# VH-VL binders against h9jiq1r811to1019, part 1

No score or structure here was measured in a lab: all are predicted.

Target 1, 209 residues: h9jiq1r811to1019
Amino acid sequence: GVAGIFGDPHIVTFDDLQYTFNGKGEYVLVRVDHSQLKLDVQGRFEQVPRNIHGAVNATHLTSVVAASNNSQTIEVRLRPQHAQWRYRLDVFANGKRVYFDRTALRVQYFPGVTVYQPMYVLNQSEIVVMFSSGAGLEVVENRGFMTARVYLPWTFMNQTRGLFGNWSLDVNDDFTRPDGTLASVDLNNFQSAHRDFAQHWQLTDREQR
Unless a header shows other numbers, all headers, positions and changes below count from the first letter of the chain; antibody chains aren't numbered by Kabat.
ipSAE, averaged over its two directions, is called F for ESMFold2-Fast, E for ESMFold2 and O for OpenDDE. V2 adds 0.75 times the mean of E and O to 0.25 times the DockQ between the complexes of E and O.
[cut] stands for letters that were removed.

## First folded at step 1 (VH-VL; framework fv_tafolecimab)

Design Tm19
Fold by ESMFold2-Fast, scan of step 1:
Structure Tm19 (fold): chain C 209 residues (1-209), chain A 124 residues (1-124), chain B 106 residues (1-106)
Amino acid sequence: as target 1 above (209 residues)
Amino acid sequence: QLQLQESGPGLVKPSETLSLTCTVSGGSISSGDYYWSWIRQPPGKGLEWIGSIYYSGSTYYNPSLKSRVTISVDTSKNQFSLKLSSVTAADTAVYYCARTYYDYIWGSYPFDYWGQGTLVTVSS
Amino acid sequence: EIVLTQSPATLSLSPGERATLSCRASQSVSSYLAWYQQKPGQAPRLLIYDASNRATGIPARFSGSGSGTDFTLTISSLEPEDFAVYYCQQYDNWPTFGGGTKVEIK
């Protein structure tokens, strides 16, 4: 299955439920606690400047951190605005900058995880993270906007928690809070999704990777 | 081949409303992910964005001009129009219509197609 | 609003010479910067978008670079048709244009 965060931003859960997200700060995108995989994927969201389309209160994804048992913690971070703009994703493994060999396949091997940087395509930066468990993370930057997708093997169906839902194949229970209670969300009111569901997945400083 | 063509009076009296229309040919104003814009250029000076419209009627205006500007669209005629109220000599300029691509995920792009421009003089 | 300052105001060169035009933003515009060419009596023509990407049909002698607040348009070897006014434009926020650089024959 696949779940992700895109654009404006909106979230598409593992059950294919779509909703608008305008949270600020650090949030749990997905957690898995299974005998074969412990996974914690977190996203950082920052305010987008007002644009020509009038989006005053929008946020955008600026960092994704994926931590898994028996593997290096991988962070993919949107490059700072003052940096020269050619490839705009920076990668960190346990806090250390990752550099890719331009003469090879652009693959870096770490305990429990492989990080792949595809060839730079005009106006697109991309990083693919593959865990030994089969879990994957794809981060794409285009024109300063970051998107992220998480890929999970069928083994982990109904084992996910977080903003990406519980992957039960039933969209009606995707708004499950950390305490296991189901949020009543009005999809026509984006504040309902945040107040009643998303804010409960916001991380404290102690929980940030 | 996409073409944009401005039309309207070349002379407007001070305090009146400047009205221009842009006719789009070789493409549909309601197809694709495009905003349709007005930009002006006073003689011997630089370019100033006035505002943009999506075929649904959603508009975005330059904050400096917002109180005086109205942009509208007529999808049946493949046209969009500018009204600028309470004009003064400072509004004398060549007025251009232009197109901007908008990608749903990636946002806005610069102006890729322009009309030839029409000179509007504000004088008695 | 974001203010774009272009320098020099006028650049006097001969055909075959390299032209280097600067655009400086009052605050970061990331790479959301475009360059246009305008000839007298004509509409502006898009040359470069996203700071460094050449628009369709634009000759390879035109190149853009920069990010954040400092941007450069380079014409590697001026052709007669390149003598024109050049404008930078940001689209990180409400669109604003620079004051222009006139590239003229010596």
Scores: ipSAE 0.000, ipTM 0.433, lowest interface PAE 18.8, mean pLDDT 83

Design Tm23
Fold by ESMFold2-Fast, scan of step 1:
Structure Tm23 (fold): chain C 209 residues (1-209), chain A 121 residues (1-121), chain B 106 residues (1-106)
Amino acid sequence: as target 1 above (209 residues)
Amino acid sequence: QLQLQESGPGLVKPSETLSLTCTVSGGSISSGDYYWSWIRQPPGKGLEWIGSIYYSGSTYYNPSLKSRVTISVDTSKNQFSLKLSSVTAADTAVYYCARGTYFSGYEFDYWGQGTLVTVSS
Amino acid sequence: EIVLTQSPATLSLSPGERATLSCRASQSVSSYLAWYQQKPGQAPRLLIYDASNRATGIPARFSGSGSGTDFTLTISSLEPEDFAVYYCQQYDNWPTFGGGTKVEIK
């Protein structure tokens, strides 16, 4: 299955529930804490910079940090907006920059994880992260906006928690908070998903990778 | 205009904890995408980055100092603070607070005037 | 840790002359390289970021160039106020600074 973040941010859960929120800070996108399968994927959301309008009312994904069973921690970070003419995603493995160019090859191998930079497509930067556990992460930047998708084998079904839902095959329980309670979310009110659900998955400094 | 100002004791005894606070005025710590940072300069030497904090509490530390450094933020007072434990004479330096830009990583566009901290008995 | 080596350590010039300062990185820092000016008793002042972009308020006589491992700061015609120590700094990983180049009057 697949879950992801797109645009404004628009989230699609593993159960195919769609919603939006405008949170700032670091959030659990998906977490699996099982004896056989461990995965932690965190997303960082920042305000969209503006110097024209009197109010900034949008956030965007700027970093995704992921780790799985016995793997290096991989971070994919949006490059500064003023670096417009170059590839716009930076990759870090356990805090150290991963360098991709024509001489470095486009595949880098780390304990428990492989990172792949596909060939340049006009106006699009992309990084693919493949964990030995079978989990995958795809990050795409287009016109300064970062999107991310998490791909999980069916063995992770009903094992997930976080903004991407619990993957129970029932959309009605995807708004489950960390404490196990179900949020009552009005999908016609964009603030409801953030206030009643997403904000409960916000990370403290000690929980960030 | 945005201004940063360091404050704290100018003399710290060996083995004690160095504590400094940076007060931000003319702008809000919780506005925009910035990392609030500490950088030091021993007398006659170059600059060393200590660490940075985002207003949410996310911290990033120089690996060589990580075991001794804690940076915290108080958005209600528009301040962020540095604690450096188990100090020695090698920690004698001018300590600067500075603002790093999120989008470029850590180029530092605004600096405090710096405060000299001497580690001596 | 990425090590930055600045050369020369000291550059002795007269007002009106061109100054060329070098910064070499131990590994590629792409274009994530900044330059600072520091005068005695003062905090550093950002001059250049992303290798070649002048910070707000910085005079046109300051320019930066380079990418990867080799970077240059050029001052096209030195003014009296330009005699100072200059530091390069990378931010491709956790920030590190070069050892500095002192630009002094002959």
Scores: ipSAE 0.005, ipTM 0.451, lowest interface PAE 14.6, mean pLDDT 82

Design Tm43 (at its last look DockQ between E and O 0.33; V2 from the best seeds 0.00; counts 0 for: pae E 14.7 > 2)
Fold by OpenDDE, look of step 2:
Structure Tm43 (fold): chain C 209 residues (1-209), chain A 121 residues (1-121), chain B 106 residues (1-106)
Amino acid sequence: as target 1 above (209 residues)
Amino acid sequence: QLQLQESGPGLVKPSETLSLTCTVSGGSISSGDYYWSWIRQPPGKGLEWIGSIYYSGSTYYNPSLKSRVTISVDTSKNQFSLKLSSVTAADTAVYYCARKSYYRGYSFDYWGQGTLVTVSS
Amino acid sequence: EIVLTQSPATLSLSPGERATLSCRASQSVSSYLAWYQQKPGQAPRLLIYDASNRATGIPARFSGSGSGTDFTLTISSLEPEDFAVYYCQQYDNWPTFGGGTKVEIK
């Protein structure tokens, strides 16, 4: 199953439900907390910078942090606009900045996770994270915007929670809150999605990785 | 053995366009691992990056020269070229073509011999 | 633009002595720093890339160190052919070069 966050921004759940997200801060994109299988993918959303037309009332994805089971924590961060000449994304493994701009560093192995820059990319505009659990994360920068996709094997079905929903082949349970309650969301009202659902997945300081 | 060689007029009049070509031999410019670059050095001074081009045609220019610089690539001839418009005496320099190597952190690992271009009436 | 400041401007030493060249960046360039050697009438030659990696064919007496904003090129024991101008260059952003350090015979 695949879920992702795209554009400025909208989310596609594992069950292919689409909704608009415009929250600021850090949120749980995907969480699996089983005794034998763990996954935690978080996203950071910041205010879109002002442009020549003035202030922009929108957020965009600026960072993705992911870990699975006992893996190292991988963070992929959008570089500031003024620092995007050569590299578009920064990558951190357990808080340490790592680079993929050498042949020998194209693919790097960390405990429980492999991170690589695709062969066709030279500027770290695309990073792929593959966990030993089978979970995958793809982060892409395009025209200044960061997108993220999470790929999950069948073993994760019915276990996922967060903004990417419960992967169950049933869109009706995608808006499950952390407490297990089901939110009633108006898909045509992004405020409803945020108020009734997304804000409940916002991370507190204690929960941030 | 990779070799880069600059060619073009060594004298350009003020306000005219400086044109140079870099011929690459011993290797193909049609590689995804390299950028092809122009760098200049005024007499007795330091080095200034002018711009780079990817084999696909994507260009990157020094912001201070962007408005006057055009770099192009001809993969069929294994060449890439520099055009610098509206030249002044300040553009007098030895002009180098060089390769940025992915394998060496996009540092300039191969250089041409350089060609002196003098701007004078 | 990232400005690289090299020091000293001129370094006068004798063959066999240790040379230490400094390059300071106006902002962090991580490890994306290269060193070049240039002799009169010649194009620059790549010595070090990624702050500390010797390019192919570069003698072991050349070494680079540093990260962030402060970098050092060291020539452990100067050979006669090492007297030249040395440039640092960052490629974290669009390429910029330092002003150079001239290593001359004392």
Scores: ipSAE 0.030, ipTM 0.622, lowest interface PAE 5.9, mean pLDDT 92
Fold by ESMFold2-Fast, scan of step 1:
Structure Tm43 (fold): chain C 209 residues (1-209), chain A 121 residues (1-121), chain B 106 residues (1-106)
Amino acid sequence: as target 1 above (209 residues)
Amino acid sequence: QLQLQESGPGLVKPSETLSLTCTVSGGSISSGDYYWSWIRQPPGKGLEWIGSIYYSGSTYYNPSLKSRVTISVDTSKNQFSLKLSSVTAADTAVYYCARKSYYRGYSFDYWGQGTLVTVSS
Amino acid sequence: EIVLTQSPATLSLSPGERATLSCRASQSVSSYLAWYQQKPGQAPRLLIYDASNRATGIPARFSGSGSGTDFTLTISSLEPEDFAVYYCQQYDNWPTFGGGTKVEIK
């Protein structure tokens, strides 16, 4: 299955539930704690425009951080706009910046994870992260907006938690909080999704990768 | 191996256009891994980035200079050039060309020797 | 515009001593910071990029540290050739340079 985040931001869960929120800070996008697969994927959301106090209420994805069992922690970060908009995604492995040989296959190997940087085409920057556990992460930037998708083997359905839902094949339980309770969310009231569900998946400073 | 060399007039009159060319040897400008940049330094002062160009012709300019600056590239000659219009005494500086490298975080990893341009009547 | 403030403006030391140079940014630049050395009459030379990565050919006595708004360049034991002006530069936004720190012989 596949879940993802795109746009202003819009979220599509593993159960195909679609919703919008404008949270700020770091959030759990998906967490898996299965005996054969452990995965933690976190997203950072910042106000638009970045680095301006009093910016409008809208937010956008600026960083995705992912780790799986026995892997390096990979961060894919949106590059600041002025600093060469053409190359807009930076990669960090355990906090150190990763450089791809752009004259060769553009692949970097790390313990438990392989990272691939496709050729820059059609004004898009892209990074593909492939964990030895079978989990995949795809990050795409187009026109300053970051999109992220997580790909999981179907055998791990009903093991996910976070903003991407619990992957139970029932959209009615996708708004499950960390404590296991179901949020009552009115999809016609975008404040409800954030207040009653998404903010409960926000990370404290000590929990961020 | 890589060498950058600035060339152009060392004296420019106020209100005229300052024109400089950087010749790159020992490496190709046509690489997608590099941007080619102009940085200046007034005598006794610090460094100021003017702008950068990609071999495709895409340009990035310092916002404070954008209305007066044009950077161009000629891949067949392995050169790139700076034009700064409507110069004043404040534009008197050593002008450097430099390579901006993806492999060094987009910092400036190779510099030309610099050329002094004096704006005087 | 991101403003970089370097301190001290001048650092007077003897060969063999440790030099510690500071660079502070007006807002976070994450780790997108470089350090350059400039000797009189010469072009700047890249020393450090990404706050802590040493550039090719740069001696191990040079090290960089910091992230966000507070950065340090350290020269563990000054050699005669290290007496020069040092500039920090950010590339989180359009490139800006600090005012420089002159390391001079005491």
Scores: ipSAE 0.594, ipTM 0.821, lowest interface PAE 2.0, mean pLDDT 87
Fold by ESMFold2, look of step 2:
Structure Tm43 (fold): chain C 209 residues (1-209), chain A 121 residues (1-121), chain B 106 residues (1-106)
Amino acid sequence: as target 1 above (209 residues)
Amino acid sequence: QLQLQESGPGLVKPSETLSLTCTVSGGSISSGDYYWSWIRQPPGKGLEWIGSIYYSGSTYYNPSLKSRVTISVDTSKNQFSLKLSSVTAADTAVYYCARKSYYRGYSFDYWGQGTLVTVSS
Amino acid sequence: EIVLTQSPATLSLSPGERATLSCRASQSVSSYLAWYQQKPGQAPRLLIYDASNRATGIPARFSGSGSGTDFTLTISSLEPEDFAVYYCQQYDNWPTFGGGTKVEIK
């Protein structure tokens, strides 16, 4: 199975449900918490930068953070367009910046996870993350915007939660909130998707003093 | 022993094109681990990165200079070059060539000795 | 553009004294910061990369520290050859340099 996030932002769930929302902040894209199978993929959405025609009423994906089982945590961040002189995406492994944009550095191995730049990519505009659990993450920059795809083997079926849905083979339960209740979402209104569903998957971290 | 050496005219007239060449010796510019760069320093002032080139010909320029800068590479001569068009007195500086190395954290680990270029009529 | 602000502009010290040079970035550059030494009529010389790693051949009296926006170069005991101008440079984005700190004889 595959689920993804594109554009500003357009989501395709593991059950092929398509919707948009205009939320800002950090959200759970996919979470699995089974006794022998863990996955946590989170996305950060920011306001689309003001363009030459004025303010834009949309958000876009700017960062994806993922970990599975006992792996290191991988973060892929979009660099701002004016800052993309050498590379398009930043990659972090357990918070330490790494580079995958040269032949000698194209593939790197970390505990529980392999991260690489595909052989045809020379400017770090595409990063692939492969977890030992079988979960995969592909992050692509195109024209200054980030897209992400999560690839899961069948061992994750019926165990996923978050913005990418339940992978139940039934689109009607993909808008399930963290408490198990089903949201009523107007698919033609991205404000409805945020208000009634996505905001409940938003992360809020308590600040330590 | 890697060495970089700038060469070119020390005096350029306003509105003309400044042209410099960097010759690399004691190492090859055809390595995938390095970028080859131009950096300048106006007299009594700080340093300004102009641009860099990869041996394949891919170029990266300072946005403030991009419209006037061309950097090129000739791997058969182990050289790379700078052209800065439409110069003014503000372009008077010592021009350095330098190597950007991923093994040194993407810093500039080898520099040429620099060459002063004066823009004067 | 990431602006690097170095302070002080001039540091007047005697041989044997400790020098502490500051570099502040306008936004976080994580640890992607280098320090260079430049003597009159010479090219810059790489001292420190990735905030704290000494380049090959650099004496142990040179050390770097910091992350994010605040960085420090320390020369634990100044030698006569250390009186020079020092520049910081970030490479989290396209390269920019600080304005320099001149370390001069008191």
Scores: ipSAE 0.000, ipTM 0.471, lowest interface PAE 14.7, mean pLDDT 84
ESMFold2 (binder alone), look of step 2: mean pLDDT 94; pTM 0.955

Design Tm47
Fold by ESMFold2-Fast, scan of step 1:
Structure Tm47 (fold): chain C 209 residues (1-209), chain A 120 residues (1-120), chain B 106 residues (1-106)
Amino acid sequence: as target 1 above (209 residues)
Amino acid sequence: QLQLQESGPGLVKPSETLSLTCTVSGGSISSGDYYWSWIRQPPGKGLEWIGSIYYSGSTYYNPSLKSRVTISVDTSKNQFSLKLSSVTAADTAVYYCARDFYGEYYFDYWGQGTLVTVSS
Amino acid sequence: EIVLTQSPATLSLSPGERATLSCRASQSVSSYLAWYQQKPGQAPRLLIYDASNRATGIPARFSGSGSGTDFTLTISSLEPEDFAVYYCQQYDNWPTFGGGTKVEIK
């Protein structure tokens, strides 16, 4: 299965539920605590700058941090420079910046995780993270906007928690808070999704990777 | 083996345009791995980035200088050039050309620098 | 623009001593910080990039550390050729340089 966060931002859960997210700060996108897989994927959201005629109250994804059991922690970060012909995704492994040979070799190996930079799309930055546990993360930047997708084997169905839902094959369970209670969310009201569900998955500074 | 060499007039009058060229040898400007940059240093002061160019012609300028700066590239001559318009005495500096590693805006190879004095 | 403040302005030491140079940023630059050495009449030379990675050909006595707003360049044992001006530079946003630290013979 696949879940992701896109653009402005909106979220598509593992159960294919779609909802609008406008939180600021660091959030749990997906967490798995299974005997064969431990996975923690966190996203950082920052406010989009306002223009002179007013602003939308919008945030965007600027960083994704992921770790699985016995792996290095991988961060993929949106570069804030406005240069159009620079790669806009920087990769960190346990806090140290990763360089790719972007002319010949695009793969970097770390304990428990492999990071790959595909280059088949012009003017688009992309990083793929593959954990030895079988979890995958794909991050794409297009024109300054960052998207992320998490890929999990079907064997981890009903083992996920976080903004990407519980993968129960029932969309009604996807708004489960960290304490196990189910949020009552009006999908036509993005403030309801944030207030009643998403804000409960926000991390403190101490909990961030 | 890579060498960068600045050239151009060492004296420019106030209100005129400062023009410099950087010649690259031992490597190709048409490499997708690098941007090419101008950095200046007024006498006795620190360094100021002016701007950078990619071989495609895409340019990136210091916002404080953007209205006066043009950088261009000539891949057939393996050169890139700086034009800075409406100069004043504050533009007196040693001007360096440099290689910008993979568009990261840190500079791994520098020319020797050329002093440009702005005076009447 | 991001402002970098280097301290001390001048550091007077003898060969063999450890030099510790500070660079502080007005806002977080993550680890996007480089250090350069400049000798009189010469172009700057890249020493450190990404806060802690030594550039090709740079001796092991040079090391960088820090992240966010506070960065340090350390020269573990000064050689005669190390007496120079050192600049930090951020590249998290449009590149800016610090005012420099002069390391001079005591």
Scores: ipSAE 0.013, ipTM 0.552, lowest interface PAE 7.6, mean pLDDT 84

## First folded at step 2 (VH-VL; framework fv_tafolecimab)

Design A1 (at its last look DockQ between E and O 0.30; V2 from the best seeds 0.00; counts 0 for: pae E 10.5 > 2)
Fold by ESMFold2, look of step 2:
Structure A1 (fold): chain C 209 residues (1-209), chain A 121 residues (1-121), chain B 106 residues (1-106)
Amino acid sequence: as target 1 above (209 residues)
Amino acid sequence: QLQLQESGPGLVKPSETLSLTCTVSGGSISSGDYYWSWIRQPPGKGLEWIGSIYYSGSTYYNPSLKSRVTISVDTSKNQFSLKLSSVTAADTAVYYCARDSYYRGYSFDYWGQGTLVTVSS
Amino acid sequence: EIVLTQSPATLSLSPGERATLSCRASQSVSSYLAWYQQKPGQAPRLLIYDASNRATGIPARFSGSGSGTDFTLTISSLEPEDFAVYYCQQYDNWPTFGGGTKVEIK
């Protein structure tokens, strides 16, 4: 299964439910907290920069941080627009910045996780993270926006929670809050997903990885 | 021991194209482990990065010079080159070629001795 | 463009003294800062990369510190060969260099 964040921000859950939201801050994208299988993927959303027509009332993904089981934590950050000349994305392994733009460094092995840049990419605009648990993360920069996809094997089915839904094969329960209650989200109201669902998955500083 | 050596004409007329070549010895451009750069220094003044190239041909240029700069690489000769078009007296400088540090990018760990290029009629 | 401001422009000291050179960036460059030494008629020589890591073959008397916008190069006890011009250079964005600090014999 695949779930992802695209554009402004457009979310596709593991059950193919599509929605947008306008929240700022850090949110749980997908979490598995089972005694024998752990996954934590979090996303940071920031205000879209002002354009020539004034302020834009939208947010976009600027950072993804992930760990699975006892792996090192991998963070991929979108660099500020003025700093995107050579590297489009920054990558951190347990807080240490790492680079993938040279032949010897294109694939790097960390405890519990392998991270690489595809062969023909030289500017770190695409980064792939492969956890030994089988979870995968693909992060791509395009035209100043970060796209992220989380790939999970079927062993994660029915075990996920967060903005990417619970992977039940039923879209009707993907808007489940952390307390187990089901949100009633109006997909025709661009604010409803945040107001009724996503804000409950928002993290405080103590909850962030 | 890695060595970089600049070569080319020391005198260029205004409006013409400055052309320099850097020859790398004691190491290989085609290893894919480094970027290769041009940096200049007007006499008695500070340093200015001109641009960098990877052995595949991918280039990165100083935005203030981008319209006038071409950097190229010839891996079979272990060389990379600089062309700067439409030169003026302001382009008079010592021109250095340099290697980017293996681990970081754009921290320049090996430099050529430099070659003075004077732009004068 | 990220502007690096070095101070002082000239530092007059005697051999054996401690030199402290400052580099201030117009915006955060994280730890992506290098220091170079340049003697007359010579190419620059890399001293420090990533703000605090000594390049290969650089004596221990050279040390770098700082992060974000404020950086310092320290020479713990000046030797005669250390009288030169020192440049900082950031590489968080396309490379820019500071204007230099000349360390001269008093």
Scores: ipSAE 0.005, ipTM 0.545, lowest interface PAE 10.5, mean pLDDT 85
Fold by OpenDDE, look of step 2:
Structure A1 (fold): chain C 209 residues (1-209), chain A 121 residues (1-121), chain B 106 residues (1-106)
Amino acid sequence: as target 1 above (209 residues)
Amino acid sequence: QLQLQESGPGLVKPSETLSLTCTVSGGSISSGDYYWSWIRQPPGKGLEWIGSIYYSGSTYYNPSLKSRVTISVDTSKNQFSLKLSSVTAADTAVYYCARDSYYRGYSFDYWGQGTLVTVSS
Amino acid sequence: EIVLTQSPATLSLSPGERATLSCRASQSVSSYLAWYQQKPGQAPRLLIYDASNRATGIPARFSGSGSGTDFTLTISSLEPEDFAVYYCQQYDNWPTFGGGTKVEIK
């Protein structure tokens, strides 16, 4: 199953439900907390910078942090606009910046996770994270915007929670809150999605990786 | 043996456009391992990167020159070119073309001999 | 823009002496730092890349060290042909060069 966050921004759940998300802060994109299988993918959303036309009332994805089971924590961060000449994305493994722009460093192995820059990418505009659990994360920068996709094998089905929903082949349970309750969301109202659902997945300081 | 050679007028009038071409021999510019760059050096001064181009046509420019710089590539001729518009005396410099090497950390490992371009009326 | 400051501006030494050149970056450039040698009327020549790797054909007397913001180029024993201007250059961001250090004969 595949879920992702795209654009400015909207989310596609594992069950292919689409909704607009415009929250600011850090949120749980997908979480699996089973005794034998763990996954935690978080996203940071920041205010879109002002442009020549003035203020922009929107947020965009600026960072993704992911870990699975006992893996190292991998963070992929959008570089500032003024610093995107050579590298579009920064990558951190357990808080240490790592680079992928040398042949020998294109693929790097960390405990429980492999991170690599795909072929034909020279500027770290695309990073792929592959966990030993089978979970995958793809982060792409395009035209100054960061997108993220999470790929899960079937072993994760019915276990996922977060903004990417419960992967169950049933869109009706995608808006499950952390407490297990089901939110009633108006898909045509992004305020409803945030108020009734997304804000409940906002991370507190204690929960941030 | 890779060689780069700059060519173009050595004299440009103020407000006109400086145009240079770099001809690459001994290797193809149609490689995914390199950027092709322009760097200039005013007489008696240091080096300033102007911009780079990938063989696909993707360009990267120095922010201080971006509004005036255009770099293009012609893979069929194994050449890439520089245009700098609205030149002033401050643009007088030796202009180098160089290869930005992926295998050497994107340092400039091959350079042309450089060509002096003087901006004068 | 990442500013590279080279010191000293001029280094006067005799053949056989050790030369130590400094390059400081306004912010961390990791190990993405190169050193070039330039002689009058010639294009710069790559000496060191990735802070400490000698380019092809560069004599062993040239060595680079450092990471982050502080880098050093060392010439263990100056040869007559080593008297030139040396530039550092970072490529973590859009390329910028230091102001250069002139190594001249005493």
Scores: ipSAE 0.453, ipTM 0.801, lowest interface PAE 1.1, mean pLDDT 93
ESMFold2 (binder alone), look of step 2: mean pLDDT 93; pTM 0.952

